VH-VL binders against Mitochondrial intermembrane space cysteine motif-containing protein MIX23 (MIX23). Designs and how they scored, part 7

Target 1, 196 residues: Mitochondrial intermembrane space cysteine motif-containing protein MIX23 (MIX23), of Saccharomyces cerevisiae (p38162)
Amino acid sequence: MVDNRRTFTAPQSLLETNLTFPNDEPSLTTITVTRERCVDPSLIDSFLRFLRHGSDDIIRQKLNNYRKGSINGKNKCKEFLKQELYPNWQIRNNIISFCEKEAAEMKNETDQQCGNNKKTTAEPLIDARIDPYAARERAEKQEAQYKDWTKVTEWVANNRKIEQILTSTTEGILRQNCEQNNDYLKEFTQFCKDNS

## First folded at step 5 (VH-VL)

Design g4 (from o7 with heavy chain Y102R, light chain D28S; framework fv_oberotatug)
Fold by ESMFold2-Fast, scan of step 5:
Structure g4 (fold): chain C 196 residues (1-196), chain A 121 residues (1-121), chain B 107 residues (1-107)
Amino acid sequence: as target 1 above (196 residues)
Amino acid sequence: EVQLVESGGGLVKPGGSLRLSCAASGFTFSDAWMSWVRQAPGKGLEWVGRIYSETDGGTTDYAAPVQGRFTISRDDSKNTLYLQMNSLKTEDTAVYYCTTGRWSGYYFDYWGQGTLVTVSS
Amino acid sequence: DVQMTQSPSSLSASVGDRVTITCRASQSISSYLSWYQQRPGKAPNLLIYAASSLQSGVPSRFSGSGSGTDFTLTISTLQPEDFATYYCQQYDSYPWTFGQGTKVEIK
């Protein structure tokens, strides 16, 4: 068993922004992600919401602010991407990746426990034709052992899809307000390689 | 599995009060943002308010029609959400749903069965 | 507040029909839109989130599309259990707002 945890902090640019949430919503600027938090992700969800609100959700406002202070809007767009947006996307993707890796480890640990602990915890093979209650109880226990893995896997798939949609939408806005013919997703992947 | 069970609904006269409860199970309640959503008979869905997780400070937000009259609270030791409704009006007549969502209450993937509140003179 | 308007308010369709319901936002909400199904006497059930993502356990005959201000929910082959009212919800801007609902009645 490994007790994995990792702390994530919102980008410095977001922390320095005088960001106002509707009705003074709480701002989580730092989070420690653990396996338990991946299984019940309400706190991670709050942190992701804070990151998304401070970037993609107000992308037009941020670009307009950069343009008002800029002699060259295209140059300021590139600065915004490198200093604010891409770091924000990278942190969000790293959090999702952490839980994805935890899910893989949970499945591996559960599989090994079911297969390799037979001498200490293994139960006799149960034949439903002979004892249907014991067979049902064993099936329910096996299902329960994988329930947490299933929850995390579904959460990861859900958030990967949300990120894909957000990134696609933000790209459309960037094409309208910055470089129309730039591949922002390709640029982001290069940013991640350069800043790994 | 996530389960939400509301209780406490009933018939009350205008100006009266009621307290609704929502018993939660199957998730870490103290980390969850919780909401109340209502539905008047034959009408659509209307968000009532929310309460933040205890880890996020447990603060509350309300829709304009209920601000100052309704209070949302939680008891994390009992995994229970509450809605205290004061100064009830006939237009508060609705089925009240307890809800939570995976994305900090952005959308609602878990709902209770609802409890009916009837405000009638 | 962001106003959500659904069309039509009601429709009648036969089992096996393709049904399309639309939802319009008073301002751009990107892809921050969910669809719910509510069967008579039951609590709402999440069908679609982020405009096009199918919720776990929801039949594949349901699909969502759209971005910005115009969104659609499609049921490819209507089943008897699809008799219900459908609601869209935006979560781009606080407070969260729902459409008025579209009632689907099976002829």
Scores: ipSAE 0.000, ipTM 0.434, lowest interface PAE 17.8, mean pLDDT 79

Design g5 (from o7 with heavy chain E54K, light chain D28S; framework fv_oberotatug)
Fold by ESMFold2-Fast, scan of step 5:
Structure g5 (fold): chain C 196 residues (1-196), chain A 121 residues (1-121), chain B 107 residues (1-107)
Amino acid sequence: as target 1 above (196 residues)
Amino acid sequence: EVQLVESGGGLVKPGGSLRLSCAASGFTFSDAWMSWVRQAPGKGLEWVGRIYSKTDGGTTDYAAPVQGRFTISRDDSKNTLYLQMNSLKTEDTAVYYCTTGYWSGYYFDYWGQGTLVTVSS
Amino acid sequence: DVQMTQSPSSLSASVGDRVTITCRASQSISSYLSWYQQRPGKAPNLLIYAASSLQSGVPSRFSGSGSGTDFTLTISTLQPEDFATYYCQQYDSYPWTFGQGTKVEIK
């Protein structure tokens, strides 16, 4: 099939953590992301909440047992970053990127279809005075296609902003409890290059 | 160059006592977590205990088989780690290794050559 | 206590062979696992920490992988100096525990 889909699984460290969720929400450990699920992102939202809750939301609790300034504390910070936090960030970013790419393809497909219809001189246009129902149905379908693209694009923008806020907050906590002068974003970028 | 040199091993009778020393060089000893790991003849590795750096509180932890009988201490002015072994048993017969947790207090990045302790009647 | 079980207990191999050793924890240890090499009559030497991180000065033919309960040490192209006993160690839960060892012998 030409249908785009990709399966994501939570990091092993998170799967083995006994997490408590507000309101007893179901925990998704694996999700298959499709274009349809980018458009209706309820399951993706649940999966992202699970990943965020098990990492950035409890970062202070994760670091409380590390001794700041000690050699052992610095090693625990490095191991936590490479084995738990960075893998978690990478999965979240990859999910958002998948939907961003799907949104771009949706717009290209819709633009191509609308461009072809406008430029075609041989194909008869629907005359609303002859068939008003067909003309209305066609207009509604075209509007719906752009609405889906807009919805996914807004979801992507919102989640990118959430990631930026979480990453900035977590970086501040890491500077307080781990290495003060380390550029965690550059280190994460290198992690992604090494692990992709 | 990190170097660890153990000494003090030998023959002792059951119920006896022995003190092992480990002379450290090539790193800032006072900042390092130090451990003892032993290996009975023809057997695998067994963690004995550790001591935190002075900066991290200088506290000690011990494996259950040696708890209450062995004491780990350090003299940062001499860059030396000690293992005081009391009430020795035949099952304490092993090569004792001095190890560092220089980059981590949990895994052992440097090891000494070991010193043999034989407990027999 | 966390029990560490290595497989196989021993294996025979030739120079140039690819060797894989496994280590299984009785409960999840995330990636808090190290691998050591011990040559006959010598002290152990750290090869890998944090399941997959190569210790400085260790040849790149050594690699580690795994997380949770199942871990592997791989030697891509066995050299004469690699005939030794290999140990895994968990440092997730106190007390620290080692596997029983895997002896790599000349075939």
Scores: ipSAE 0.000, ipTM 0.415, lowest interface PAE 22.3, mean pLDDT 80

Design g6 (from o7 with heavy chain D31N S104K; framework fv_oberotatug)
Fold by ESMFold2-Fast, scan of step 5:
Structure g6 (fold): chain C 196 residues (1-196), chain A 121 residues (1-121), chain B 107 residues (1-107)
Amino acid sequence: as target 1 above (196 residues)
Amino acid sequence: EVQLVESGGGLVKPGGSLRLSCAASGFTFSNAWMSWVRQAPGKGLEWVGRIYSETDGGTTDYAAPVQGRFTISRDDSKNTLYLQMNSLKTEDTAVYYCTTGYWKGYYFDYWGQGTLVTVSS
Amino acid sequence: DVQMTQSPSSLSASVGDRVTITCRASQDISSYLSWYQQRPGKAPNLLIYAASSLQSGVPSRFSGSGSGTDFTLTISTLQPEDFATYYCQQYDSYPWTFGQGTKVEIK
């Protein structure tokens, strides 16, 4: 229906790094996200893996590099968060949010289509006790109309859960290697508001 | 039929507090993201804040002008949304609408009738 | 924040007229825009979502178009019940923001 699309590019700091995947898989540095790609998320999954591998998965290495070169350890941690980690988290969250918005619109479009059918008085009511085949066919058509919405909604829920696990793990590492009493998730939320 | 009914509005002095309620019916409240939107007399619409569904953790977000002063909460057993307003200012004078955002509060497909809050000395 | 600007702020029209209202976003919001109608003394009603999708129960004389930063709401044949204030809203970037409103009044 709508031609929504948005292009996401990995942070420049990540693009300059030679990243090695366990399976030596090709890396995507830029992706255009569309409704079609939310439904078939193989490319989005590859892009998210690239972002996650280049940040959260190697965070100890990143922090150690900043710390070794640092005259002011707290300043270097803040620089890493602002220049590398938070931009990375923001891009991942924006991609997931894009598909979440698309899912909401897909459901509304399908609900309206089904509502229009209910308003049509020309079609007789199908009683499963009298005509089980016609009733089943109608139910299968309705289920099929919501298939893509269900798929995208489940993908969004799964990736929100993955993000929660990754950010919680990363926060623990940041507390050990940077400011112990800082709320990194609240700071990230503020970063997003300032940079959106 | 989806219905949202606000209550609790009234006259309050600057620095005072007021609690608004919104009674919801006609849909599964626990699955809905809810928002408050306000409108000052003769002015346009302004989003106040939202609360996630119970299933999504009930997290809240607020517009900058009300952050730290207003609190949104919900009681899913009573199908009721609340807005606790503290440290009220004259610029908070508005009709407050309870709204459902379609699925996750992106746009507002159902609105209550609104309740007037007047902050005046 | 994404700033939404509507044009005109008000217009005068007669029943049967074609009315066009525009909305401009301060940054690219793709098609994440909705339109609302508010009749005097009433709560707003959703007319259009996703820039061009008509909400169920809304008369077909209403239509929306546009993408990116420039959006248009069109009423093909104005009816007496259409004299109201119209608002656009973006839902691309948090926080959600509304335009200032366009009042359609009797000529």
Scores: ipSAE 0.000, ipTM 0.521, lowest interface PAE 12.7, mean pLDDT 81

Design g7 (from o7 with light chain D28S S53R; framework fv_oberotatug)
Fold by ESMFold2-Fast, scan of step 5:
Structure g7 (fold): chain C 196 residues (1-196), chain A 121 residues (1-121), chain B 107 residues (1-107)
Amino acid sequence: as target 1 above (196 residues)
Amino acid sequence: EVQLVESGGGLVKPGGSLRLSCAASGFTFSDAWMSWVRQAPGKGLEWVGRIYSETDGGTTDYAAPVQGRFTISRDDSKNTLYLQMNSLKTEDTAVYYCTTGYWSGYYFDYWGQGTLVTVSS
Amino acid sequence: DVQMTQSPSSLSASVGDRVTITCRASQSISSYLSWYQQRPGKAPNLLIYAASRLQSGVPSRFSGSGSGTDFTLTISTLQPEDFATYYCQQYDSYPWTFGQGTKVEIK
């Protein structure tokens, strides 16, 4: 049976930017995300870094480029948001969400295995006072079964925090250079609904 | 059935180069993560490196002893994995196995029969 | 790097015997350990992954147990085709490392 997987491609605008990396690291333009990749996220981390570097990290440069081609300020910001920033944020959030959903499935699968053992086997309660070795072995086995779930959940939490910091910083720049009273996060949420 | 067949092994002098090939069949090669594992005569197994599918970025990782000297590549149109070995040392003498990795290259579910590389003066 | 130590280096056994091989990691690897069998002159084949899960097509006489640092491979009733060298491998921490092997010989 085929496992869950999803392929993500960097936005066309980012591919046209011709980014350079300090250590000549190859740019990933496409990545297939799988449960295994969520557990060992080295390639996902590289792809997310590429997306973040090509958008939020150079947002002032991006806005200045749009200013040259635009007739009015509101139009330039709207074009940047729809063509570059929101697509970039959506891809990043969709990757993180994929791994979050995979983590939830991993936990449910492990819970079912542990729950089935308790319900169907009717194993006696292991009392650490009587058999400390059996109690320790049981605890270690349970911890091991949830290791991948814990790793993915922590990776998701960490990347959600990174996204929050980046979007808040970028939103501040947008308020300074575009509409001061616009709710960019609400607008982004609507963009995702319209483009999902 | 899954089949992996290595070729290209032989005798080479220290400082020389050699290219190994692994012909794959019985599975969708283009989707698979591939690895090389070696075994020195009479000794245990040692992981050499891995390569991801092209859709996953085609990235490679290497064990410290071969970093900078060995290059792993693939040709999905031919279902073939390669190991380019440069600046060979006596310590590189081993049977080289082509393997598939299941969990992100974590463990090796299928192996080829191996090809012997002898580095001696 | 995580170092894997197997014990014993070799053992002699007869068909029908219960054989136990151990593997110790230099640090906790939870259950991220696999076992391989290598018959003389042949390539290795995967027996067990995730410390205790039997690979498809592997006979049920093979079983694995353990977690953390101490792991065991058991062959409940040794068969003629089981005379081979067995290797453990950890995949908790990069780079992947193998034990040195345990040779199961005819008594």
Scores: ipSAE 0.000, ipTM 0.426, lowest interface PAE 17.4, mean pLDDT 79

Design g8 (from o7 with light chain A50K D92S; framework fv_oberotatug)
Fold by ESMFold2-Fast, scan of step 5:
Structure g8 (fold): chain C 196 residues (1-196), chain A 121 residues (1-121), chain B 107 residues (1-107)
Amino acid sequence: as target 1 above (196 residues)
Amino acid sequence: EVQLVESGGGLVKPGGSLRLSCAASGFTFSDAWMSWVRQAPGKGLEWVGRIYSETDGGTTDYAAPVQGRFTISRDDSKNTLYLQMNSLKTEDTAVYYCTTGYWSGYYFDYWGQGTLVTVSS
Amino acid sequence: DVQMTQSPSSLSASVGDRVTITCRASQDISSYLSWYQQRPGKAPNLLIYKASSLQSGVPSRFSGSGSGTDFTLTISTLQPEDFATYYCQQYSSYPWTFGQGTKVEIK
């Protein structure tokens, strides 16, 4: 009935840099995210790894020669944040949010079709003693829908934890190499509002 | 030296099937994203579809006009790319090129010579 | 889908001329644009990627510029082997799309 999809492209600044391909990590620069790809997130995982590799994982290398407090260093830090890091974080968060929204829709669909009907209307309509085939088919469909919802929800939770760890680590590095007293997470939140 | 050599083109009737092959050499085929691009006689270039490397999930994407009719596959042990074309239409008449987007998967840095597929009654 | 429109569709030129071909995208594609050359009866050849990066082995007389929606391919001093059809291609948004082509013909 409903086919939601959204295409994500890595930030231009990341694609403009010299591409370095790690031995065991795919270099996936564009992805179309669908409900099915949230359920089987292998390609999404590859895309997120590519984005993380090109930003948080090499942040010290990108900031190594920036002097904290200098005008040159401040300008380079601000440019890096606005042109590379924040766009990268925003895309990662948007992908995770897409799958989170899909998971919520899966649960709502399952609840409407299965949850409330199981103990009321569905009980008199489908009885295994009367129609074992229909009962089996219904049970399999319900199980499949709940399984996919659970899988996507767990994937979302796991990736939210990964993002929190990466963001926290990167913020510490930014405080050492850029502005010590800046709230980078708050600045990122404002960036997202300005660049919705 | 990167080389891509297509084969399998020919004349087929509407509703028929044909399988194209592309033999690759001079690069690590298993790491490459591969695409098919076609060109109708006297017309421009049209992307047909692509296949990711096995490391990147081995998934396929297709242009709308061929979705459900064409299938892209690869055999990394033979360094060969395939295009299975089913339910062929006269509009599928074109030279079919095997291409690689070795580094990005999106622009096409190497092309084969092409193989002509003619769909007519 | 992102539509790519080339201008002109054809042009006539002489050896030694400066030739300029334009490509316009229906939406912002940043710098994710490539240019290809196709000589009569031959396969296409990549000239430029990322709007302005010259592919290895391509003569320096070819250059690309632009960003966003408007892009230009320039051939500074046309040579006999440059009489061909040129195509732009965007890779900012799936599916990938090509322009209709610009044919460069002998005057």
Scores: ipSAE 0.000, ipTM 0.443, lowest interface PAE 15.9, mean pLDDT 80

Design g9 (from o7 with heavy chain Y107L, light chain D92S; framework fv_oberotatug)
Fold by ESMFold2-Fast, scan of step 5:
Structure g9 (fold): chain C 196 residues (1-196), chain A 121 residues (1-121), chain B 107 residues (1-107)
Amino acid sequence: as target 1 above (196 residues)
Amino acid sequence: EVQLVESGGGLVKPGGSLRLSCAASGFTFSDAWMSWVRQAPGKGLEWVGRIYSETDGGTTDYAAPVQGRFTISRDDSKNTLYLQMNSLKTEDTAVYYCTTGYWSGYLFDYWGQGTLVTVSS
Amino acid sequence: DVQMTQSPSSLSASVGDRVTITCRASQDISSYLSWYQQRPGKAPNLLIYAASSLQSGVPSRFSGSGSGTDFTLTISTLQPEDFATYYCQQYSSYPWTFGQGTKVEIK
């Protein structure tokens, strides 16, 4: 299989935010996501937390700052959404989607390897009767081949859930401080189509 | 597997101090937001405070009843969360739970078994 | 602070029963509500988040509904391990607050 990789860059607005982080925290301006990093997601997790912290977690502060300086309150909300929040959500969703696609490829690869071995042979059943230990080892090896797929799939599911909770919470705050009757998720979906 | 184990609970006189510890394992502790939640005997759950991961600034937030009296800290080299409790009141009597939520610290997915703190004469 | 009130405070039920627990918020919290189960002598366990989303590993007999100020947790077919105290929690407004709990007891 070819090495799939994709580089993601934090939004410019987030990079200019005056957040107080520890002195030894690395600069999180860019991350290259690979299959290996989906399996061991420590760096991806740090990048996602940076994106989440600089947007959804401080959404009230960001909206309050826009409101205080704004002559056109709702126009400033729309500017914030297009320039900061939606780009941030899109990057997070694209990272999760990348790992989701990698997980699907891992499963397909493993399924083909295991399926091909069993399609043309009857030996595994005979081996269990002759050598139960060897049969057990083969089963354990097969399970081990799916471990990386399982890890990535669980990570994707967990981060999809986190995104759903964050966007839902942020949407409520947007309804309180911006347009109450706007469907922000629908607007975000349109933003993604326009910026794909 | 994720495991949280609290310790340090006990009997303390009003005005006294006590330090609770929470030993974490099975996840990358340094990346996690951690919280303390308490439960007074026969009462409901009450959020006490949270601490951000070091990568997210390591800042703390506290519920109003404990603000200025309690301090949350962490030692990522030991995978341990702490709650320093000062100027204890009888109202602080509760089982104290160590918990980790998702990245924001407002949804509590994993809990320790709790440690009892009794504040009485 | 947002006040969360549960009703009833306790109820008696038999295995196989349908159980309904209600939670009311003192102000609009949209769908930012979670439900926890606490079995006797155990730590709480997250059941439901975002008012209606089932936590991974939680049996499908548990379901949540509601938005705004009124929320409901339903157990469609009560099992022996479901005799516990249930808590709702809002995460719409800081600080996070819990309901007083509803104890589900053996009839």
Scores: ipSAE 0.005, ipTM 0.457, lowest interface PAE 14.0, mean pLDDT 79

Design k1 (from n1 with light chain T94W; framework fv_namilumab)
Fold by ESMFold2-Fast, scan of step 5:
Structure k1 (fold): chain C 196 residues (1-196), chain A 122 residues (1-122), chain B 107 residues (1-107)
Amino acid sequence: as target 1 above (196 residues)
Amino acid sequence: QVQLVQSGAEVKKPGASVKVSCKAFGYTFTGYYLHWVRQAPGQGLEWVGWINPNSGGTNYAQKFQGRVTMTRDTSISTAYMELSRLRSDDTAVYYCARELYYDFWSGYFDYWGQGTMVTVSS
Amino acid sequence: DIQMTQSPSSVSASVGDRVTIACRASQSISSYLNWYQQRPGKAPQLLIYAASSLQSGVPSRFSGSGSGTDFTLTINSLQPEDFATYYCQQSYSWPLTFGGGTKLEIK
């Protein structure tokens, strides 16, 4: 059996920055993501907040600092993208994708256990007309078996939406302050393929 | 349900410009990239470029850089491809096709428009 | 640019035959390869994405395999509606590039 876990470490650029959280929350620089942590995502949420705060949330400040550092034919936007932003986006996307794949596996496992059209010897057929309490308990148990999958799936959907909003906003800022004719999302996609 | 509907056939003279439209139905227009792919009579498929309807960002194949312009109007869920300085070898069917905007590893076209025949005659 | 080479350029087959079409990339593209079918006078339709994933609504007689540089599309039992041109396409890097196509014609 393969142990389904993966460890993520914040980009070195963030670790070398004295980052201040707006509400003085603890900084989490490394996290091991597991199925259990996808179900209870408090630590993952803290790690994602740290990554987002140290990149997209301060994108204008980051770009300004890079641009002020060089005026002699060096593309500072390119350095920022390759050294800080894309690595940050990749780590966030990989965490969300890990939980997405775990959710898919959880659903498959639960579907097999519940056996919608194949009954097990351990679970007799229940007639709600004869025993409504047993039928209700069985329905509640079946629904409970999908609870974790539903929770992880909703968390994934929510974080995909957050990433889409952040990425779209950041891309707009990049188009305004860097190369306007560049498709940053496609460039990021290529970065991910090269650094998988 | 999902459908991409393109404008009708065009006949142009060499040196002219043509603007082809692609109207999206049945999905969130800003959630998907729109690509343009052309096919000369009896020939294979050639990628022209894409537009990100959400940001307006574009990317064109080098062969068309300087001659093609892609735009969109989100209020009517329509994308446009304008090709200028037309030559006889630009005669082709031009297709629009969608790619999932947020799927960073995908790059495949699940729905295509019906195609627009552009004939450049001299 | 990544060059995509399809072989053969054309293949003649009969209904019920098992047909294989090959696609080769000039560089490794991992599993970022897609297959399209184009019937005469029609727009292309997606058959397979990510080298081996069957698009919803596509008959199970179609399958894809391969990784890296060498890929294959297989039609297990050819049907009359399958006589069409088939294109592979890499989605690993831009510009996006297509193979030259393989025309499947009646024997």
Scores: ipSAE 0.023, ipTM 0.581, lowest interface PAE 5.2, mean pLDDT 83

